VH-VL binders against DNA-directed RNA polymerase V subunit 5C (NRPE5C). Designs and how they scored, part 14

Target 1, 233 residues: DNA-directed RNA polymerase V subunit 5C (NRPE5C), of Arabidopsis thaliana (Mouse-ear cress) (q9m1h8)
Amino acid sequence: MEETMAEEGCCENVESTFDDGTNCISKTEDTGGIESKRFYLARTTAFEMLRDRGYEVNEAELSLTLSEFRSVFGEKPELERLRICVPLRSDPKKKILVVFMGTEPITVKSVRALHIQISNNVGLHAMILVLQSKMNHFAQKALTTFPFTVETFPIEDLLVNITKHIQQPKIEILNKEEKEQLLRKHALEDKQLPYLQEKDSFVRYYGLKKKQVVKITYSKEPVGDFVTYRCII

## First folded at step 20 (VH-VL)

Design x6 (from x1 with heavy chain N31D A32Y)
Fold by ESMFold2, look of step 21:
Structure x6 (fold): chain C 233 residues (1-233), chain A 121 residues (1-121), chain B 107 residues (1-107)
Amino acid sequence: as target 1 above (233 residues)
Amino acid sequence: EVQLVESGGGLVKPGGSLRLSCAASGFDFSDYWMSWVRQAPGKGLEWVGRIKSKTEGGTTDYAAPVKGRFTISRDDSKNTLYLQMNSLKTEDTAVYYCAREYDWYYAFDIWGQGTLVTVSS
Amino acid sequence: SYELTQPLSVSVALGQTARITCSGDNIGSKSVHWYQQKPGQAPVLVIYDDSDRPSGIPERFSGSNSGNTATLTISRAQAGDEADYYCQVWHYSSDYVFGGGTKLTVL
């Protein structure tokens, strides 16, 4: 079923059999504000991701509706106003910054300008860039000059929170002490644990680094839980 | 910019005590596991002990030759690592380095210049 | 306790490739780190996790690790590479273990 040119003038009357929890009326009324909806979805996922990583996130941000978002930020949100800066729950002195980038190509000049812009923000220990454009190799290399970890996410990867899929097992992230205790208890060496790729979507969602270990619990009736450990590589 | 500077070395008699300090600057000291590593004159490197970050329990581990005689502590408000050495032996004569553990690798990426401890009667 | 063995010395002609070995039981299952120490100076990390280079270490430094032997390789040896080199691992019962060191002489 293709769209035809005759239907361009009837956006408000679009019919759909789609059953994804989105309202058919919502699709017709959102045609003029698709950009704001993309930012809303990505920003909401970013807050959920930061909460799950251990940052202090205001509950109001997690429950914000699309209409409330549009009331605050408009149909064409100003990117600077979308930024998120929240502290770690365990160490409030440490903050993470999430920056929503524009549609312009991201160059070394853009990265350098961003570095200067944030230089006054003391206590920043990590940053996430939400991208709408591809980042060339020179710009990627420029990110390594930051004194803290900088992650990048295409905005498309944040339109849905991947941890809400029902088939996912329980995942627990070990700290350094917990990892060492595991190795000592089982007389294991670093490379004897099964691996989990650094590019894995769950690894990227939690911002895990090489050599970190995750505990994965599979619940299977009637046998009960099965536990395995995997090391990021 | 990132620096570790040891102090407190000197001459001490067998059975004596000495306290070493390591001043850290240019990084968030409280996040890091820190070690002492020593080097006897003309000899190789030997790990002495480690203290973990307080958020991960702040526990210490020691090499067998120094267990029960040496104590590692940290003062995160002063960005300072300490080594208290008691019941010193001539075998403890060495240059003592403080070293910062690198991320999750069990490697040492930043070292101080060292302080000399001589145990002689 | 876990031990690492290195040759006492290695010589290399200027511009040639030097190889320094570090032997240990099942060392291939461990992450091996390498340090350079010049006379009167503190050690400097030159290779970590078998083969990775810290920022500022030239590409001609490389490493490998398999079986019972890890190797530090220095290609296009320069006079400034003359130093002592130590390998190091972490072991669950011995904690941090260093090799005895290898003196590299550039001829």
Scores: ipSAE 0.629, ipTM 0.891, lowest interface PAE 1.4, mean pLDDT 86
Fold by ESMFold2, look of step 20:
Structure x6 (fold): chain C 233 residues (1-233), chain A 121 residues (1-121), chain B 107 residues (1-107)
Amino acid sequence: as target 1 above (233 residues)
Amino acid sequence: EVQLVESGGGLVKPGGSLRLSCAASGFDFSDYWMSWVRQAPGKGLEWVGRIKSKTEGGTTDYAAPVKGRFTISRDDSKNTLYLQMNSLKTEDTAVYYCAREYDWYYAFDIWGQGTLVTVSS
Amino acid sequence: SYELTQPLSVSVALGQTARITCSGDNIGSKSVHWYQQKPGQAPVLVIYDDSDRPSGIPERFSGSNSGNTATLTISRAQAGDEADYYCQVWHYSSDYVFGGGTKLTVL
């Protein structure tokens, strides 16, 4: 049952090809294909994430194939065309914007330019920046000046949708009223719930804020469902 | 820019009624839970009652001393919170503040300047 | 009914550190908020969730909460810090509860 992977030829992508009858040619021009694939994967995950957060997302965007993506956006997509803007299902006047940033370092000037650029996008209540580069301290602080929540995700964190793992427990997000009713019903004080860290990948996927509560249901046989509640810290 | 302004206070005899208003501006009033908090002259702060956002049921809760006598309502189209006070007692004499609940914290981050209600013969 | 207890007054020398306490049964399990109120003015939130500062509140205001006591700390006290200070929590049976208030005097 042991499997040994066959080793590809001895060529390196930056090395010259040795041509004495024993050469190997394994390098192909592939830079545009890699770039478009990364944007496709990240953009698809972003749409799935927005749907799961309660935004209205067209099913066509969720079912778009890599080939179709490349036909529309090309092998080196223009980043502004990749932007996503969708309304919240429960309150359609509220919209979220997803912006794909380039490879250049993100500076205060970059953030201010973005702020000006989106000033005419009426109804924005949240924004997500998909990053390919470092963001300096002053740029990070400049994000706090936006009149709404701005989240950042390295593009690498969006190449796979973490909610598609098997054996994931069911997660339900409580609103403020549901949280308060839970506390009253069980005679609980504010900090007596177990915690879930704000940096947890599922917390970040759903965009949860401190003090929100999630209901987690584990459905393992033979004993049936096990329910726990956790508060974001 | 974010602002709460109370109005409608005045002198009322015991057993009388008053309606207070709180005008909100600079934020989306419909998203917020809102409270009334009062302060008797020379005394501390006392929570009076709360109304939740309509999307979370729009229900009200009251402190025991005012339950059954006071009614909180909101008109989101006018960005206005109301406190209807009936069967007023001399113990209800206070400055009444309108306060906005902060996010998920059960704290009050924005307060009005208050309106004085005096209940006296 | 849940109750919070504060000292009636606290005095601090100019430039020194003031500490205002708020006592309650197992208050460490609750999020404690602090308000400053100057004469004739509305309260202002200065600390929330035990130790966090709203925008515009100077770093010399800090807070802690453990066991049965929460503490508001004002370092390098200034004349402008002279005010009444209230602690506040939410409780599942008593709703919003304020302490009785502490008058801070800067000498």
Scores: ipSAE 0.610, ipTM 0.880, lowest interface PAE 1.5, mean pLDDT 87
Fold by OpenDDE, fold request of step 22:
Parts: sequence; structure tokens; C-alpha cells
Structure x6 (fold): chain C 233 residues (1-233), chain A 121 residues (1-121), chain B 107 residues (1-107)
Amino acid sequence: as target 1 above (233 residues)
Amino acid sequence: EVQLVESGGGLVKPGGSLRLSCAASGFDFSDYWMSWVRQAPGKGLEWVGRIKSKTEGGTTDYAAPVKGRFTISRDDSKNTLYLQMNSLKTEDTAVYYCAREYDWYYAFDIWGQGTLVTVSS
Amino acid sequence: SYELTQPLSVSVALGQTARITCSGDNIGSKSVHWYQQKPGQAPVLVIYDDSDRPSGIPERFSGSNSGNTATLTISRAQAGDEADYYCQVWHYSSDYVFGGGTKLTVL
């Protein structure tokens, strides 16, 4: 009666250390204002992000060159002119607003002023604030007073599109049905899936919520494709 | 205001049929999975069945006790959920609640007031 | 079929802490949700995903889940907390499963 010792396969937690490859933005002596370039990059990434989230984005905004951007907005852009307001492709009645904040500290007063300013915008279901300064706890609490979800991004997080890194695996976001089918097929709980933190840059870029599941496909030559699933926690 | 309102409950004989309705308001009804949950007098909560959103296939699932007898449907243009109950039994006597599934959680965040179905000879 | 077990009743003195348990096989691997139902009213979600609170639910309500037992904790019990409480999970083979419910009495 040979007791076949079931080798407990140690699921090695491959902590994929996403090496924050801070690609040194080479100090090219951009004769143009560093500020205009910063807004150009952040705004472009914001449009890409919105496109990838399923919003209707004009391709002309995505293809805009730095020179063209400076021609339109100048070397010192007015923050109000940088705003993005686009509808959701699946529901054109739902719009998202992107607001670029100034370098001044963001206070409750600032948030309230913004709330009043955007109150006339019909169909807003979400807002993104691009921050150039730290937001205090009181200002953060004031964001919860909006009738829709407000996300905040430091402008630095938008200077580079995280999805354009060459070595990124293919990521697919599952819908609720696909998630359920996955769980049923494998007799799994969502807690049994490897996790991805809600604060992860990828999760934030795509605007993923807790309990969503992503499919990650790694292509390793010559072995082929490896698929894993992660649940947002 | 987000609201669910059930209607169509009443007295029916064993073997009879009844159709319940649930009117939704204050939210995008078409985006949500919806369930029926029942509660027999003096008893606990019992899940009856679910219908998914149309964008996710609009498929239905049922609890074993009602499978083959009950049918859930939805009319998104009317923001209305339905429960068709056929071949009713005395054990089907309950308050029937319409419930909205809470986003990505298999939980119910919005409930109607319920409608009483009494199956009696 | 997956089953959830709750005590039939729990009593708590006014201002004290009530604890309501929900037991299930490896329930700690599941997300547990809790509902409050007052007499003649519809259920209200009070805890979701083990410990998260919906908007408008007092901080006095908290949840935990580990091993084979989930717990709803109601601190500083008030007379208005007298209700039936139900735990609920989703299971891949049993779909939505409710506990039998616990009657909380505030003394």
C-alpha cells in the first residue's frame, strides 16, 4: 500500500517586481517650455487612457504633435483649455471630465469651487483630476461629495503611458459573465486567484474596480503562451 | 432615488400560475444583474433565481426547488423585471423580493418592499 | 449543496456589543455578505465582502471572516438594531446561499 506522497507544488509567488523603469526622459534641451511638454504628455496619456476605458476619443487628439500642441495651447497653457470631456462609446449620455489642476495646494475650498464650476455640465458620470500638488485629507473627503466617481492622478503618473512598455504582457479585462464562467470552470473563489492591488498603476490606468478579474497572457519563446488570472483587491 | 417596486402578488390555488413584476427606477437597470429572493412566513431568505444583463448574455439561473416551473425575464425598455410562476405549490407561499446585484459582488444592495404570494386550496 | 449555519437568536444589552456568527465549510475563502431585516421590512445590506460597509451604514457595524466562521459585530447596540440578520455567500455550484438567519434581541 504505497502512500503516494502528493507533492504539494509550492506555488512560488512570482512577485513580478514591476521594475519602475523610470526611463530617464533624456534632458533634451527642449527650447520649448518644460511646462508645455509636461501638459502635452499628460494630456495625450489621458486621451489614451480614456480610449482604452471605452470613451469616444478623437484620433486627432491622439496624433497631436508637441509642436501642434504648443501652437494651439501655447508654452503656458491655460488649464481650463486643457480639459477633456468625452462621452462613453457604449452610452453617449455618460461623459467623463478630465480637469488639470494648478500647482497650488488643493484645499476643500478648491474642490468646492470646482464642484460649482462643473455643476452645469450635464451627463457627467465620472471625473479625473490631474494633480500637480498634494491633496490634503479634507480635500479628499470633499471629493466624495460629488454625485459621481472622482479619480485623482499625479501628473507624473501620466507623463508616460504604462501600457506602451515593450515587455508588457497582453492584458484582457474580463466582464462579469466571463469572471463567473472562469470561477465555475475551475471551481474557484475569487480570493483564490492571485491578486492585483487596486493602487497598482495598471489598475488605475484602466479604472478597474475591486473584484474585477484580468487575464494576463505571457508570451515566452519558445514555450508558448502562459495565461494567468488576477483579481483586483 | 434608486428604487425597486414589486407587484402582482396575491392568492392562487395549487397548480395555478402568477406573474410578478418589479419596476426599477433611479439607476441604469439594463446594466445590472437582477434576482428574485423569497421568504416564507416566519422563515429565512431563499434565493429563487437570477437574470444577467443583456450585454452579458441575459442568461438565467434558478434554484432547484423552482427550476422548470419559474421563469425570470426582463424588459430593459420598461425597466422591469418579471417572475413567471407556473405549477405553484403550497411551499411557494412567500414574500417575493426583487433585488439588484451589487456591482462585482455577489451581493444584493437594493431590495424592493416585496409582494406576498399565497398558494392555498 | 453548500450550507450556512447561524444561531437562531442572540441577545445583547443596550450599549453592549453583539456578535452574530455564520459558519460554513471553508467560508474564509468566500466573500460573506450580511443583511439586516427589521420586522415587516425588506432586507438591507449592512456588510459586503466580509468587512466593507455600504454608504449610510453606521461604523458600529463591522464584519470579519476566517476559517469556517464569519462574524457580524454590532458595537454599542441600539434598540433600532433589533432585527433578523442573514449571512450570504455565492457558491459556484449552489449560486446564492443564505444562512438561516439570527434574531437579535436588544435588552
Scores: ipSAE 0.830, ipTM 0.955, lowest interface PAE 0.5, mean pLDDT 92
Fold by OpenDDE, look of step 20:
Structure x6 (fold): chain C 233 residues (1-233), chain A 121 residues (1-121), chain B 107 residues (1-107)
Amino acid sequence: as target 1 above (233 residues)
Amino acid sequence: EVQLVESGGGLVKPGGSLRLSCAASGFDFSDYWMSWVRQAPGKGLEWVGRIKSKTEGGTTDYAAPVKGRFTISRDDSKNTLYLQMNSLKTEDTAVYYCAREYDWYYAFDIWGQGTLVTVSS
Amino acid sequence: SYELTQPLSVSVALGQTARITCSGDNIGSKSVHWYQQKPGQAPVLVIYDDSDRPSGIPERFSGSNSGNTATLTISRAQAGDEADYYCQVWHYSSDYVFGGGTKLTVL
């Protein structure tokens, strides 16, 4: 009856005090540094978006570094200096204006003030407002008083260009003829196409309108390319 | 103001020809697809034909009853749409409207007041 | 050919709701547009894409489309709403198709 003494191996809990003094250097990233970076990112994305929408964009604006941006606009940029006004490539008489709004609540008064301020701009056919605050319903209604289309983007939506994500399919926007040919070729009704919502970030980025159709090409190695069409709703 | 104004309507004998014009103003005419729609006296609306924008190929489509007899054309420099009507029949008697196609919807958002074409012996 | 069917006439009492139907095969898969035409006038687009209103069209006008029937609804009917109403679609084989029209009478 050999009493096999089970040696209770004292697992010495080596409390490895990894004093990982990961000092969360809460780098007080100088609030100015954060703000300037946000505007840089948003403005860069806005230029890319405008280019992709067919506007004439200077390559120098697209290649601008954060350092260069700060050298030009400072750590606390004046919002008026951040404005972008570029012509449409197909019609240089048509211009789009991008306006960066402040952090203050956007009111009807603010919208009216902006309307007055831009009234002297000849050839404006569209405007984009980059918002840092919520717009109330009354201010939204006031945007309809402009003689051209006004789009609004939260600044957060412009901090990253959605089209630069590695896994994004190739997207082609069909013209009206191509859309019609597609429908005729396949004997499709307009509502039989899969949908993209107008509120979709992609749709908004490209400024696509309701009832436009996009061709989406997915490349999947080794299977090849898969093509689908979607209608904006 | 966005406006379409038809002209050229009148009395014509069967087998005759007539050319209608539609003058566009207040919008970029060249960017829009344009249609002709007709309405016989006391009857409903009937699509006649369409012309696409030049940027979209400028091609034309026609309703079966007028195909081979009617021709739609446009002069973007004059902001004018045309309907050439040949071999006119009594059943072609109608008010003819020019209409702007609402982009992407296949709807007509702007109409002229129409011009009357009467085909009678 | 693709065809749209409308009732010949609809009557509504003043201040009541009128409903005008447009029937077509699988019309719910199509975008339906509606036009108002008053006597001696050109048609006016009152509803597009089933339910959207052009600028200047009163909120009293609404549209719906499902299955084989689209409906134009005119709430709080006014004397000025007395007109002919036409539905319209686009078809890949028939191009633009209008309904026969419905005469709305306001009583």
Scores: ipSAE 0.822, ipTM 0.951, lowest interface PAE 0.6, mean pLDDT 92

